# Designs tried in a protein design chat: VH-VL binders against Transcription termination factor MTEF1, chloroplastic (MTERF1). Part 5

Target 1, 262 residues: Transcription termination factor MTEF1, chloroplastic (MTERF1), of Arabidopsis thaliana (Mouse-ear cress) (q84x53)
Amino acid sequence: AGETSDTGILFREKLIYLQDLNVDPHKALRVNPSLRSAPISSVVSVETLLSSTGLSRPAVGRILDMFPDLLTSDPESEILPVLRFLSNEISISEQDIPKSISRCPRLLISSVDYQLRPALTFLKTLGFVGRDTITSRNTVLLVSNVERTLIPKIEYLEEGLGFTREEVAKMVVRSPALLTYSVDNNLVPKVEFFIEEMRGDVKELKRFPQYFSFSLERKIKPRHRLLKEHGILMPLSEMLKVSDGQFNHWLLELRLRSAERR

## First folded at step 20 (VH-VL)

Design M03 (from N03 with light chain A60F)
Fold by OpenDDE, fold request of step 24:
Structure M03 (fold): chain C 262 residues (1-262), chain A 124 residues (1-124), chain B 112 residues (1-112)
Amino acid sequence: as target 1 above (262 residues)
Amino acid sequence: QVQLVESGGGVVRPGRSLRLSCAASGFTFDNYGINWVRQAPGKGLEWVAIISWNSGSIYYRDSVKGRFTISRDDSKNTLYLQMNSLRTEDTAVYYCARHPWIFTGKRTFAFDIWGLGTTVTVSS
Amino acid sequence: DIVMTQSPLSLSVTPGEPASISCRSSQSLLYSNGYNYLDWYLQKPGHSPQLLIYWGSYRFSGVPDRFSGSGSGTEYTLKISRVEAEDVGVYYCMQALQTPFTFGQGTKLEIK
């Protein structure tokens, strides 16, 4: 009777602890059933390690809520290797480690040997070295599957756009976000619109890979329509980098100039 | 079982040197920071020094700076405290204490595991 | 250096009665990351210190539920709801915010 009462009390304490950490206990127990039998010390150990990186308690809570499996992970064998990888192999500064984790918490549940290191190796082949190395802003690329996610994008840029491997490498280094975009839902539609509707030169995409970061429906199409209606041609960079106000102003100026030439 | 065991204590005259050791077992030694904490007879606890998991960060209390050197041999799972120019005020029980996860030099609670201590007596 | 001040320095408690120890820091121990870097330790007679409370209010593993910590900033309290014979010893608060780590003077708890 005493042992059962003690177990119940300890369990309750664990739940309270999770709540204090702003981790939903119900979700956590549902996603991670092992949490039910795990001692509170396991949770504390994980929290302690994460906090030691400079993460705020709220941030730690958010991460643990997002990935309840971490609550019963072994900090030494499962989390610490990731942190060391970021520090030693990616050379992320101590200050940027918590930023990296906050931006991409999935890093913490990724295998160094089977995911992070292979991704890094592949990215290096694309030119992510030296000044163009992976930073805290691009760590999401490390959690991308090389074969299923990264390679298909590279292949599309090569085959779909007719770019060489070297050209593609330069593009992705200049615009790493390219590697986060869906081929079917983002890259393909934008390319088709550029070639078919805008009658653009594919070479311009090579020079301005940031094209793919802009919304097709909210920015690219509307601006193009306006330009087309006024018979104005504009480079992609000029067309897309400016604010709506600046764009409208520019458009007005161009219209005025055109009228003066007639 | 996680354990820290101090050794090397003894009686020495002022100005002499002594080297303390702390043997760790039951955990991955090179993942943790380790501290020395001392306690003079009948007095309170006093932090002495800390060394981070990779020896990248070392700090001392002011009164022992230049005289004491904290170091670690991860291959032997052992922490050391080289004490030079010992003074009577250095007389104390010396504890080694584990400091969890000083990964980036950021702050955590300090001492979750303590050794049994070793006695250092400095007397004329 | 951060100065830690405990009160009282000694207390005698009847078994079963509650006890309370105060700890003040010369600087706030609440860091911008939301943690209070205040620990409580107990040193039983003839033993090494042991961690009781960390981050101001959380019991360390194996610590009985009769122990509780509270406080934030510069003021902290350790409470024992029902003192037992095994609770005899010297209690220390310690700031873990920055080096040098500093302890309070210690509070000696005795049983009446």
Scores: ipSAE 0.649, ipTM 0.851, lowest interface PAE 0.9, mean pLDDT 93
Fold by OpenDDE, look of step 21:
Structure M03 (fold): chain C 262 residues (1-262), chain A 124 residues (1-124), chain B 112 residues (1-112)
Amino acid sequence: as target 1 above (262 residues)
Amino acid sequence: QVQLVESGGGVVRPGRSLRLSCAASGFTFDNYGINWVRQAPGKGLEWVAIISWNSGSIYYRDSVKGRFTISRDDSKNTLYLQMNSLRTEDTAVYYCARHPWIFTGKRTFAFDIWGLGTTVTVSS
Amino acid sequence: DIVMTQSPLSLSVTPGEPASISCRSSQSLLYSNGYNYLDWYLQKPGHSPQLLIYWGSYRFSGVPDRFSGSGSGTEYTLKISRVEAEDVGVYYCMQALQTPFTFGQGTKLEIK
């Protein structure tokens, strides 16, 4: 009778602890059933390791809430290798490690041997070396599946757009975010619009890979329509890098100049 | 079982040197920061030094700077404290204490595991 | 250096009665990351110190629920709801915010 009462008390304490950490206990228990029998010390050990990276308590809580499986993970065998990988193999600074984790918490639940290192190896082949190495801003690429996510994008750029491997490498190094965009939902529609509606030269996409970072519906299409209405041709970089206000101002100036020439 | 075992204590004269060891077992030693904490007879606890998991960060209390050197041999799961120019005020029980995680040298400190201590006596 | 001040320095308690120990720091131990870097340790007679409370209010594994830590900033309190004979020893608060790590003077708890 005494042991059961103790177990109940300990369990309640664990729930309170999770709440204090701003982790939803109900979600956590649902997603990670092992948490029910795990001692509070297990949770604390994970929190301690994460906090040691410089993560704030709120950030730690958010991460653990996102990935409840971490609550019962072995810090030494499952989490620490990831941190060491980021530090030693990616050469992310101590200051940037917490930023990397905050930006891409999935890193913590990824296998170094089966995911992160293979991804890094692949990325190196694309030119992510030296000054163009992976940074805290691009760590999401490390958690991307090479075969299912990264390669198809490369293939699309090479085969779909007719770019060489070298050209593609230059593009992705300049704009790593390209490798995070959906081929079907982002790259293809934007390319189609560029070629069919804008009658653009695909070579311009090589020079301005940031094109793919802009919203098709909210920025590219509207601006193109306006330019088209006024018979104005503009490079993609000039068209898209400026703020809406700057763009409108520029357009007005062009209109005025045109009117003066008539 | 997680354990720290100190050794190397003894009686020495002022100005002499002594080397303490702390043997770790039951855990992955190279993942942890380790501290030395001492306690003079009948006195309170006094932090002496810390070394991070990769030896990248080392700190000493001012009174031992230049005299004491903390080091570790991860291949032997052993922490060391080389004590030179010993003084009478260095007389104490010396404990090694584990810090759970000192990954970046930043401020997450708790001594969760303590050794049994080894006694150092500095007397004329 | 951060100075840690404990009060009282000695406490005699009847078994079953509550006990309270205060710890004050010369500067705030609340760091920007939201953690209070204050630990409580117990050293039982003839034994090594053991961790009781960390980050001001969290019980270490195996520590009975009669122990509780509270406080933030520069003021902290360790409470024992019902003192037992096994609780005899010297209690230390310690700041873990920055090196050198510094302990309070210690509070000796005895049973009446």
Scores: ipSAE 0.276, ipTM 0.697, lowest interface PAE 2.5, mean pLDDT 91
Fold by ESMFold2, fold request of step 24:
Structure M03 (fold): chain C 262 residues (1-262), chain A 124 residues (1-124), chain B 112 residues (1-112)
Amino acid sequence: as target 1 above (262 residues)
Amino acid sequence: QVQLVESGGGVVRPGRSLRLSCAASGFTFDNYGINWVRQAPGKGLEWVAIISWNSGSIYYRDSVKGRFTISRDDSKNTLYLQMNSLRTEDTAVYYCARHPWIFTGKRTFAFDIWGLGTTVTVSS
Amino acid sequence: DIVMTQSPLSLSVTPGEPASISCRSSQSLLYSNGYNYLDWYLQKPGHSPQLLIYWGSYRFSGVPDRFSGSGSGTEYTLKISRVEAEDVGVYYCMQALQTPFTFGQGTKLEIK
């Protein structure tokens, strides 16, 4: 590498290359100022590594536009270790590597030694092993910091629901999405509403952790309000797993039965 | 100082065996797939075999399948080609050639580092 | 097997003038990911081959900008905008789409 310049025609060539790759050059330079001085050959080497995994050129462009810091990453020291980790330690097939990356591009900017492997090790202690091991579908869990993100979520589920560590571990293995929800913006408001407004039994949350996947404002609150208004009690799964159309139809049927018994 | 160096060539009679070695230096060997490519005297280039970074994918050209075995020892940063039942048609300079990235199966690209070659002569 | 056919097989060029080498494949080298799996190599006299172009048009790092590759599918061209004495040797195209990977016959470039 003997040529690094952001002067004249060389800089314009780099911008044209980025535009052809469908990467917004202005955004990329704003997010990653080092790109200005990076040689175009370094930028192209990142494309070639990502494309070699089986990602299509449009998919590579989308990822690089989403994470412009990758444009100045060293492929061998910063990107390739992630790909090797996915293939060797997670055992994701060559066919599934591009799917895992497309599903969670943040993997590519994550340290194997300081982020991905520690997260994998911690998740194994919770029971993500054997049949329940990490797959290409839930590698997003690996980009969460163990001490700052995963452990606090586990501890909140223990404290907020009064379950043992063993019970919480079984819940998250059965419903891994629980580890992707914000404590403050998802778990807390939904637990508070369930206990305080719905007067619910926390054991039901253990049986139906999918409760946390439903919108509090768009689904949980409106449906609870309608059921309370008509004096109807039903389990969370019956309340939440049906479409709005099915729920309204079911509610109407229950009201008709109630009216006949008056 | 990225480098590949072949060795183990020589003159042998048909039906005999040779083992070629390709020593790698200046790069992380077990991140890359490596190929063997040969060139008969006065002729063009001919691909022989490929082994993936983890030895999980190995392919040969048909004319050497069953006679040649490609392998790697990552602890020694060395690629091998065991050549059995040699024929006069196997006479060539043998090169090892790296492709630059890990994910290789049935397709490759960009043999960016080549060795200097080692000569195999199979004659009566 | 994918057959690679180069033309011309021999080329004499006056220094400073352009040169063009074509390569045709028996099957399309354009893969569903949008890349053409075609490489160009130069073997200088007494040396190992060296990579010039990959994926049909991507110039390898350190290769002079007078070299360019173009084409798609079954037809590819290597161009040298201004031939220099150091460009002498045999040029090979190679399909890298599927095993067995196959080279063209080679094009010998000489200076007049």
Scores: ipSAE 0.480, ipTM 0.756, lowest interface PAE 2.8, mean pLDDT 89

Design M03 (from N03 with light chain A60F)
Fold by OpenDDE, fold request of step 24:
Structure M03 (fold): chain C 262 residues (1-262), chain A 124 residues (1-124), chain B 112 residues (1-112)
Amino acid sequence: as target 1 above (262 residues)
Amino acid sequence: QVQLVESGGGVVRPGRSLRLSCAASGFTFDNYGINWVRQAPGKGLEWVAIISWNSGSIYYRDSVKGRFTISRDDSKNTLYLQMNSLRTEDTAVYYCARHPWIFTGKRTFAFDIWGLGTTVTVSS
Amino acid sequence: DIVMTQSPLSLSVTPGEPASISCRSSQSLLYSNGYNYLDWYLQKPGHSPQLLIYWGSYRFSGVPDRFSGSGSGTEYTLKISRVEAEDVGVYYCMQALQTPFTFGQGTKLEIK
């Protein structure tokens, strides 16, 4: 009767602890059943390691809530290697480690040997070296599967757009976000619109890979329509880099000038 | 079992030197910061020094700066405190204490594991 | 240096009765990351110190539930709901916010 009582008390304490950390206990227990029997010390050890990176408690809580399996992970064997990888192999500064983790918590549940390092190796082949090395801003690329996610994007750019490997490499280094976009849901539609509707030159996409970062429906299409209505041709960079206000102002000025010439 | 074991204490005259050791076992030594904490007879606890996991950060209390040197040999799982120019006020039990400080400059709760202590007596 | 002040410095308690120890810091121990960097330690007679409470309010592993920590900023309290004979010793609060780490004076708890 005493042991069961103690177990219950300890379990309750664990739940309270998780709540204090803003981790949903119910979700955590559902996703990570091992948490039920794990001591609070396991959670604390993980929290301690994460906090030691400079993460705020709320951030730690968010991460642990997102990935409940971390609550019962071995910090030294499962988490620390990732941190060291980021620090030593990616050369992310101590200050940027928490930023990297916050931006891409999946790093913590990724294998260094089977995911992060292979991804890094692949990315290096694309030109992510030196000044263009992976930073805290694009660590998401490290958690992307090389074969299933990264390569298909590269292939699309090569085969779909007719770019050379070298050209593609330059594009992705310039715009790493390209490697995060869906081929089918983002790249293809935007390319089709550019070629078919805008009658653009594919070479412009090479020069302005940021094209793919803009919303097709909210920005690209509307602006193109307006320009088309006015018979205006504009480079993609000029068309898309400006704010809506600036764009409208520019359009107005163009209209006024046109009217004055008539 | 996780443990820290201090050694090297003794009786010395003022101005002399002494080297303390702290042997760690039961955990990955090079993943942790380690502290020295001392306690004078009948007095409270006093933090002395800390060395980070990679020795990249070392801090001392002001009263021991320039006299004491904290170091570690990870191959031996051992922490050291070289104490030079010892003073009577350095008389204390010296504890090594583990600090889960993984990354330099970051803060965690401090001393989760303590050694048994070694006694240093500085007397004329 | 952050100055830690404990009160009382001595406490005599009847077994089964509650005890409370206060700790004040000269500056806030609540860091921007949301953690209170205050620890409580107990040193039993003839023993090494042991961690009781960390981050102001969390019991360390193996610490009985009769121990609780509370507070934030510059004011902290350690409470023992029912003092037992094994709780005899000197209690220390310590700030772990910055070096030098500093302890309170210690509070000696004795049994009546």
Scores: ipSAE 0.514, ipTM 0.793, lowest interface PAE 1.4, mean pLDDT 92
Fold by ESMFold2, fold request of step 24:
Parts: structure tokens; sequence; C-alpha cells
Structure M03 (fold): chain C 262 residues (1-262), chain A 124 residues (1-124), chain B 112 residues (1-112)
């Protein structure tokens, strides 16, 4: 009772579909072997749901190329719950849903029950509520594991820098990006440079937590060296908030003032 | 299995009201937006109204604005069309039609499930 | 309102032969997200409409592969490669780009 089937033609149509969507078919099959047996209609249904959020076709293709496991996901049971969470529990507007996904595509592969909601609950304990609630611009915080990622960052700011939990909570609510930085690869090296080389007061880091958003090698160190060479002391915010062009212009102005004093 | 069933049609005089219901079964109702589409006797299809999955977007065709109200009760898996100030030109078979989950009703696609329709006759 | 114009309005086809129905919109249905917001429906005699094609060329699951959609912008075509007796009915295109969503006038397909 075996029927003749042309699996090669059907498989080739699936590959052509993926290529048309700008998804690398070889990579997708390697990452997600189940794709080989998936009907093309199932794969198209994933595109259909993602596009229905307002994502452009290029954005859908990019997301599926980045996370090929989505190609075999059940849209209603595995993807829609994330979208409902963003709409109902985060209260992101219809206009902002595609922007939120584009900024953090990893949301789509995250468990609502085991990742997104626990992260939201924890963030609320820090003060991400009311006017300071999570928005479409910082949903990336929701894909961070509470125990393995968020808590260690909070603990470093408390114990490593000597701030109270209340002070740390206020800092991260004002500057949510703090919760996206690696302790070992970002916070520690930048604190060490600030204290040991710049001889800074750690209280300034509490006032200007954006310090951690700037490249240590490309911006912090070069600007510190230039200011030190010219004997200039200035607050971190003035040193770092300006663009490279504005900083260089300002430095040239100071050098011209120095030349006029001769 | 997946079904939409309309009810509430009937014969009514101009100026009166009717309320149509569309009962959904076999799928998760609040994942989907629903439309009303009508077809006058011997005529083509005419879109009437859309309500999004969360009722956040509601749109009507101009000829029914202010007279018809689309709504949904997700606890009962039921869509409604309240039709007030009925006119002879509203005489039609009324279908409910499901579309995929979308956040806005400004654009749609793929009315994949249709009911069997309920007949509304407005006659003097 | 986007006006949808179908042609022909009536079509008589010998069984096993191809059929083609065109649909023209008064403005482009290609949205900036890259999709064409045009659907094709078949209403068989005595039945509710059923979806055939969405987004201009995406065949709905379960629809026979003898049905295909093509076109972009303002011009769209539904093709049936080999007409069968069950294909009899009225075919409608619908623009789904913006409210009010609008249908073409319909094309009645009959078997000779």
Amino acid sequence: as target 1 above (262 residues)
Amino acid sequence: QVQLVESGGGVVRPGRSLRLSCAASGFTFDNYGINWVRQAPGKGLEWVAIISWNSGSIYYRDSVKGRFTISRDDSKNTLYLQMNSLRTEDTAVYYCARHPWIFTGKRTFAFDIWGLGTTVTVSS
Amino acid sequence: DIVMTQSPLSLSVTPGEPASISCRSSQSLLYSNGYNYLDWYLQKPGHSPQLLIYWGSYRFSGVPDRFSGSGSGTEYTLKISRVEAEDVGVYYCMQALQTPFTFGQGTKLEIK
C-alpha cells in the first residue's frame, strides 16, 4: 500500500521558499533537522503569524534565519503565547509590538511561563512598575534569566560597589541597560579602570550609571588619556555624553586656549 | 470541528433592530479576529465590519457606521452584530468569517473559516 | 475606497482545460512590509465562500495545487490549470489592505 511520492520535488520547493525568504536553507536544516519532514504549509504558517504582527517580510526572514527552530514551531501554541504576553501583560501597543520583536527577536523563542513572566515579576520587585514599567524599548530584560543573570548583576552592584539594594534598584530603573552588561566582561573591568586608573569616586558611578554603556577601549580609555595629557578634570557625564566629533572640537578649543596663554 | 454558526436572522420592518450572533467552536476564539460579510440576494459579497482578537480595533463600512455595533464575548466564544435602524438595503445573508490573529484590523488576510450564514430580511 | 474590478464576469470552460480570472485594483495592494493584500475566494452554488489564495499567491492549506495566484501591485490573476466539475461557482477577489475591505464583482465559472 505504498503510494508513489516525489519527495525530492516537494523538498526542493521548500528550499526555494526559504531562499526567497532570505533564509539560508543549509544552515536551517543543520540547526533544525525536523525541517526536512515539515510540510511547506506548516513553515509558511510561521511566516504568516510573524507577518501578522506588522513585521516586514525582510524582518521575518532575518528572524527565521537567526532562529531556524521557529520554522517548525506551532504558531498558536508556541509563538502566539509570547505575543499575547507582550500585549496583555506588558501592555505594549499594537504599533509597538513589531518594534519590540525587531529589537529583541529572542523573545519569540522564550518560554512565557519559565522565562518571560519570571523575569517580569523580578523586575517589578526592583521598581519597574507604573510610569517606570517595562516598555517596548527594554523588553530585552525579559529574556535574561533571573537567578543566573539578573540577580548576579544586582549583587555585584550591592556587594562589589557598596550600594544598598534600594540604591541599586533606583539605579537600574533609571538606567535599565545596567542589567544587560556582563559582570566579568563589562562591569568589573570598567569599575577597575575607573577606580585604579582614573582614581574616581565610586559614588559618581551611582550618579552616572551610563558610564557602563561606553566602550572601555574605544571611548573611556582614549578620552581619559587625552584629558590627563592636558591636565583637565571633568565629570564622567561631560567626558562621555558628547560625540567623538564634539569631544575633539572641545579638546581643540582647550588647546587653542592653552596656546593663547603663552 | 472548527465551526462558526450564525443565528439571530429574521424578517423585520425598516427602522427596527436585530442582533446577530456567531458561535465559534473547535478553536481558541480569542486568538482570532472576526468579520461580518453580507450578500444581498443575487448579489456579490460585501464586507460589513471587523473586530480584532482583543476588541482593540473595530472598523465598519460607511453605510453601517452609527447603526451597527460589532462586539465579542470571549468567555462565550461568541461574536455579535447589533443592527439598529435597519433599512431595506440591509437585506442579505450575513456571514461571520475568521481571519488570522493580527494586532490591527486596518488590514487583514485569509478569511479561512466562514459560517453558513443567517438571513436578514428588511421589508415594509 | 479601493475599487476591485474582475474580468471576465462569466466564464464557460470545457472540463480539463485551463481557466484564468483577472482582478485589478484602483491602487496598489503591495504594502511596505512586502506582502500583496489580495485574497481569492470561491463560492460554490448553495455554499459559503471558501478561501483559495491569500497574499496574492499563497495557496491556502488543503486547496488543490491546480489553483494558483500571481500578480502584484494592481493586477492579479487566479489560474486553474485543469478545471473540474467541483470548481463551478463564483470566484471573488478581495483587497485586504485597508478598510473598507472590498470584493470584486465576482466571476461565474460554468462547465460547457
Scores: ipSAE 0.537, ipTM 0.795, lowest interface PAE 2.4, mean pLDDT 89

Design M05 (from N03 with heavy chain I50G R98K, light chain A60F)
Fold by ESMFold2, look of step 21:
Structure M05 (fold): chain C 262 residues (1-262), chain A 124 residues (1-124), chain B 112 residues (1-112)
Amino acid sequence: as target 1 above (262 residues)
Amino acid sequence: QVQLVESGGGVVRPGRSLRLSCAASGFTFDNYGINWVRQAPGKGLEWVAGISWNSGSIYYRDSVKGRFTISRDDSKNTLYLQMNSLRTEDTAVYYCAKHPWIFTGKRTFAFDIWGLGTTVTVSS
Amino acid sequence: DIVMTQSPLSLSVTPGEPASISCRSSQSLLYSNGYNYLDWYLQKPGHSPQLLIYWGSYRFSGVPDRFSGSGSGTEYTLKISRVEAEDVGVYYCMQALQTPFTFGQGTKLEIK
């Protein structure tokens, strides 16, 4: 008795269990009130399933703290289908499944039928197939809504930069992170700086889409300012792929060459 | 309701073969890793072999490698152990035992359901 | 292979008294992921083994709370706070960290 109802002693044990797992009990009860009446054996069953994938106990705790509704989920009907989808339809190896979950815990609360599979189907139309298929490193793309998130980003690259759908598809397949960047907070500001301040050729962004992965304030702007001050023009890849140490060394060398010409 | 039932045991001479079956009922067999564990007369427990939920990982104890083959048929909810080149040292009660969830065969934490056992006797 | 050693191989207990069984492993069973990969099983006379404790200290569903597991690394203990007649049988520890999974020799518990 006590496994199907909340008693004072059993409820206290549940709070201690959550605390030991680094799940904030007050947050968890606020987000998921049904946790109060759930048997502790049911809650532990979720830990055992997640751990069986190879996740560490700290990782399990972080996931459950992030998504307390999982604490009362039925492991077999609500969590296992996601794991089977990753294994069978994405073909992620059993060794890589915990990496995918750790990188994107939201997978565990996503509907296979209404979110994950539709996203996969759409990504395949862009060319995420064969050697370029979705891997454990980019499963975050599967939790993005096709109509509200993925399509608007592709349309911005088409309309805003003047690229064809075929060109954009090649860009995102080569650099899948492009589909993770905010249009308003990342893509637009970086395109505006490149075109208006750097006066760059937009076709260079097609050749070097990694431009969008660099910090505008910490790397792009400071390096552009220094190059402009010294009258130096270089490709984006040479400007941005080099470390800060190597970039500063290069500038010191160029300033010495400028002094030698006088 | 949840049960594992072994069959296929018997008395055989050394060098012969037997095929053990473990029929599962009352749970979703496809979700779980399963193992064979044996117990010689008057002795303790000894793990023999394990297979993951999707058959992607299979492991054997050294003394049975090359002679025994573990397999599963998920459409029939059945685990198998093909035992070739039997030796008198293989005489034991053989149990099937499942793990609670996904099991890759390398690391686990519980055999939560055990079968009833089937007896294999290898004698001249 | 990881060798598992149980300390008393046999013990005889008056009903209502506590019992304690020790299990030592040749390697640490505390893995870097934070779990101790140690199980405890009871095999009652004429029956299949049944799970009592997993991950060193997690009590399996339906197991009475008089059973508890403790320990970490290479040393583990199963305790029964008050032994009952139904607790007779052979107790095994098993390491579940890596294949081949290995059991201790067993500890036979009897009633005086």
Scores: ipSAE 0.467, ipTM 0.774, lowest interface PAE 2.9, mean pLDDT 88
Fold by OpenDDE, look of step 21:
Structure M05 (fold): chain C 262 residues (1-262), chain A 124 residues (1-124), chain B 112 residues (1-112)
Amino acid sequence: as target 1 above (262 residues)
Amino acid sequence: QVQLVESGGGVVRPGRSLRLSCAASGFTFDNYGINWVRQAPGKGLEWVAGISWNSGSIYYRDSVKGRFTISRDDSKNTLYLQMNSLRTEDTAVYYCAKHPWIFTGKRTFAFDIWGLGTTVTVSS
Amino acid sequence: DIVMTQSPLSLSVTPGEPASISCRSSQSLLYSNGYNYLDWYLQKPGHSPQLLIYWGSYRFSGVPDRFSGSGSGTEYTLKISRVEAEDVGVYYCMQALQTPFTFGQGTKLEIK
């Protein structure tokens, strides 16, 4: 009777601790059943390691809530290898490690040998080397499946747009976000609009790969319509890099000038 | 068993040099930041120097800057403290102490494992 | 440098009675990440220091439950609920917020 009471108390303490970390205990126990029998020291150990990177307690809590399996992970064998990989193989600074983790918590649950390192190797073939290496801003690419996610995007750019491997490499290095966009939901619609409605030259997309980062419905289409109404042609970079306010101001000035010529 | 063992202590005259070693065993040495902490006879503890797990960050107390050099050889699981231009005030027991986890930047926590210490005496 | 001040510097306690040691820092040890970078160590006579508490209130593995740490900002306290003979030694607080890491003067705990 005494042992059962102690176990219950310890379990409650663990739940309270999780709540204090802003980790949903119910979700955590559902996703990670091993957590039920794990001592609170296991959780504290993981917290300690994560926080030692410079992560805030709230950030640690968010990460642990997002990935409850981490709560029973072995810090030395499962988490530390990722940190070492980021530091030694990606050359991310100690200061940027917590930023990397915060931006892409999935790093912590990814295998170095089976996911991160292979992804890095592939990315290197695309030109992510030297000054163009992966940074804390682009670590999401390391957790992307090479065969299922990255290669199809490369293939679309090569085969769909007719770009060479070298051209594609230059594009993705300049705009790494390209590799995070859906082919079907983002790249294809934007390319179609550019070619069919804007009657643009595909070569311009090579020069301005950032085109794909802008909203088709909220930015590209509306601005194109306005320009078309006024018979104005401009490069994509000029069209899209400016704020809405700046764009409208510019358009107004053009209208005024046109009126003065009449 | 996790342990740190200091060596290299001795009696030297002011201005001389001494090299301390700290041999680690029972854990993956290159995973952890490690530090030197000293204690003068009958006095309290004083942090001396620290080195991160990958040697990317090195820190010294001001009184030893330019005189002491902390380094590590991960292949030998050994921490070093090269002490040059020794002064009488450097007389102390020198401990090596590791962090529980990787030492990242200036922020860290705790020394979980300490060596037994090695005695350095600087006297004229 | 952050200055750490302990009080008292010596404490004589009857076995079974509680003990309390205070540590003050010249600046806040509460970092923006929400952790207090304050550690407590015990150095038993003739031994190396050993970690008791880290981050102000986190008990290190293997440390008895009778030890507890509290506080935030510039004021911290180590408490021993029931002092035992094995608790004799010098207790040190240390700030780990920034280098150089700095220790308090130490508090010598003796048994009456």
Scores: ipSAE 0.411, ipTM 0.750, lowest interface PAE 1.3, mean pLDDT 92

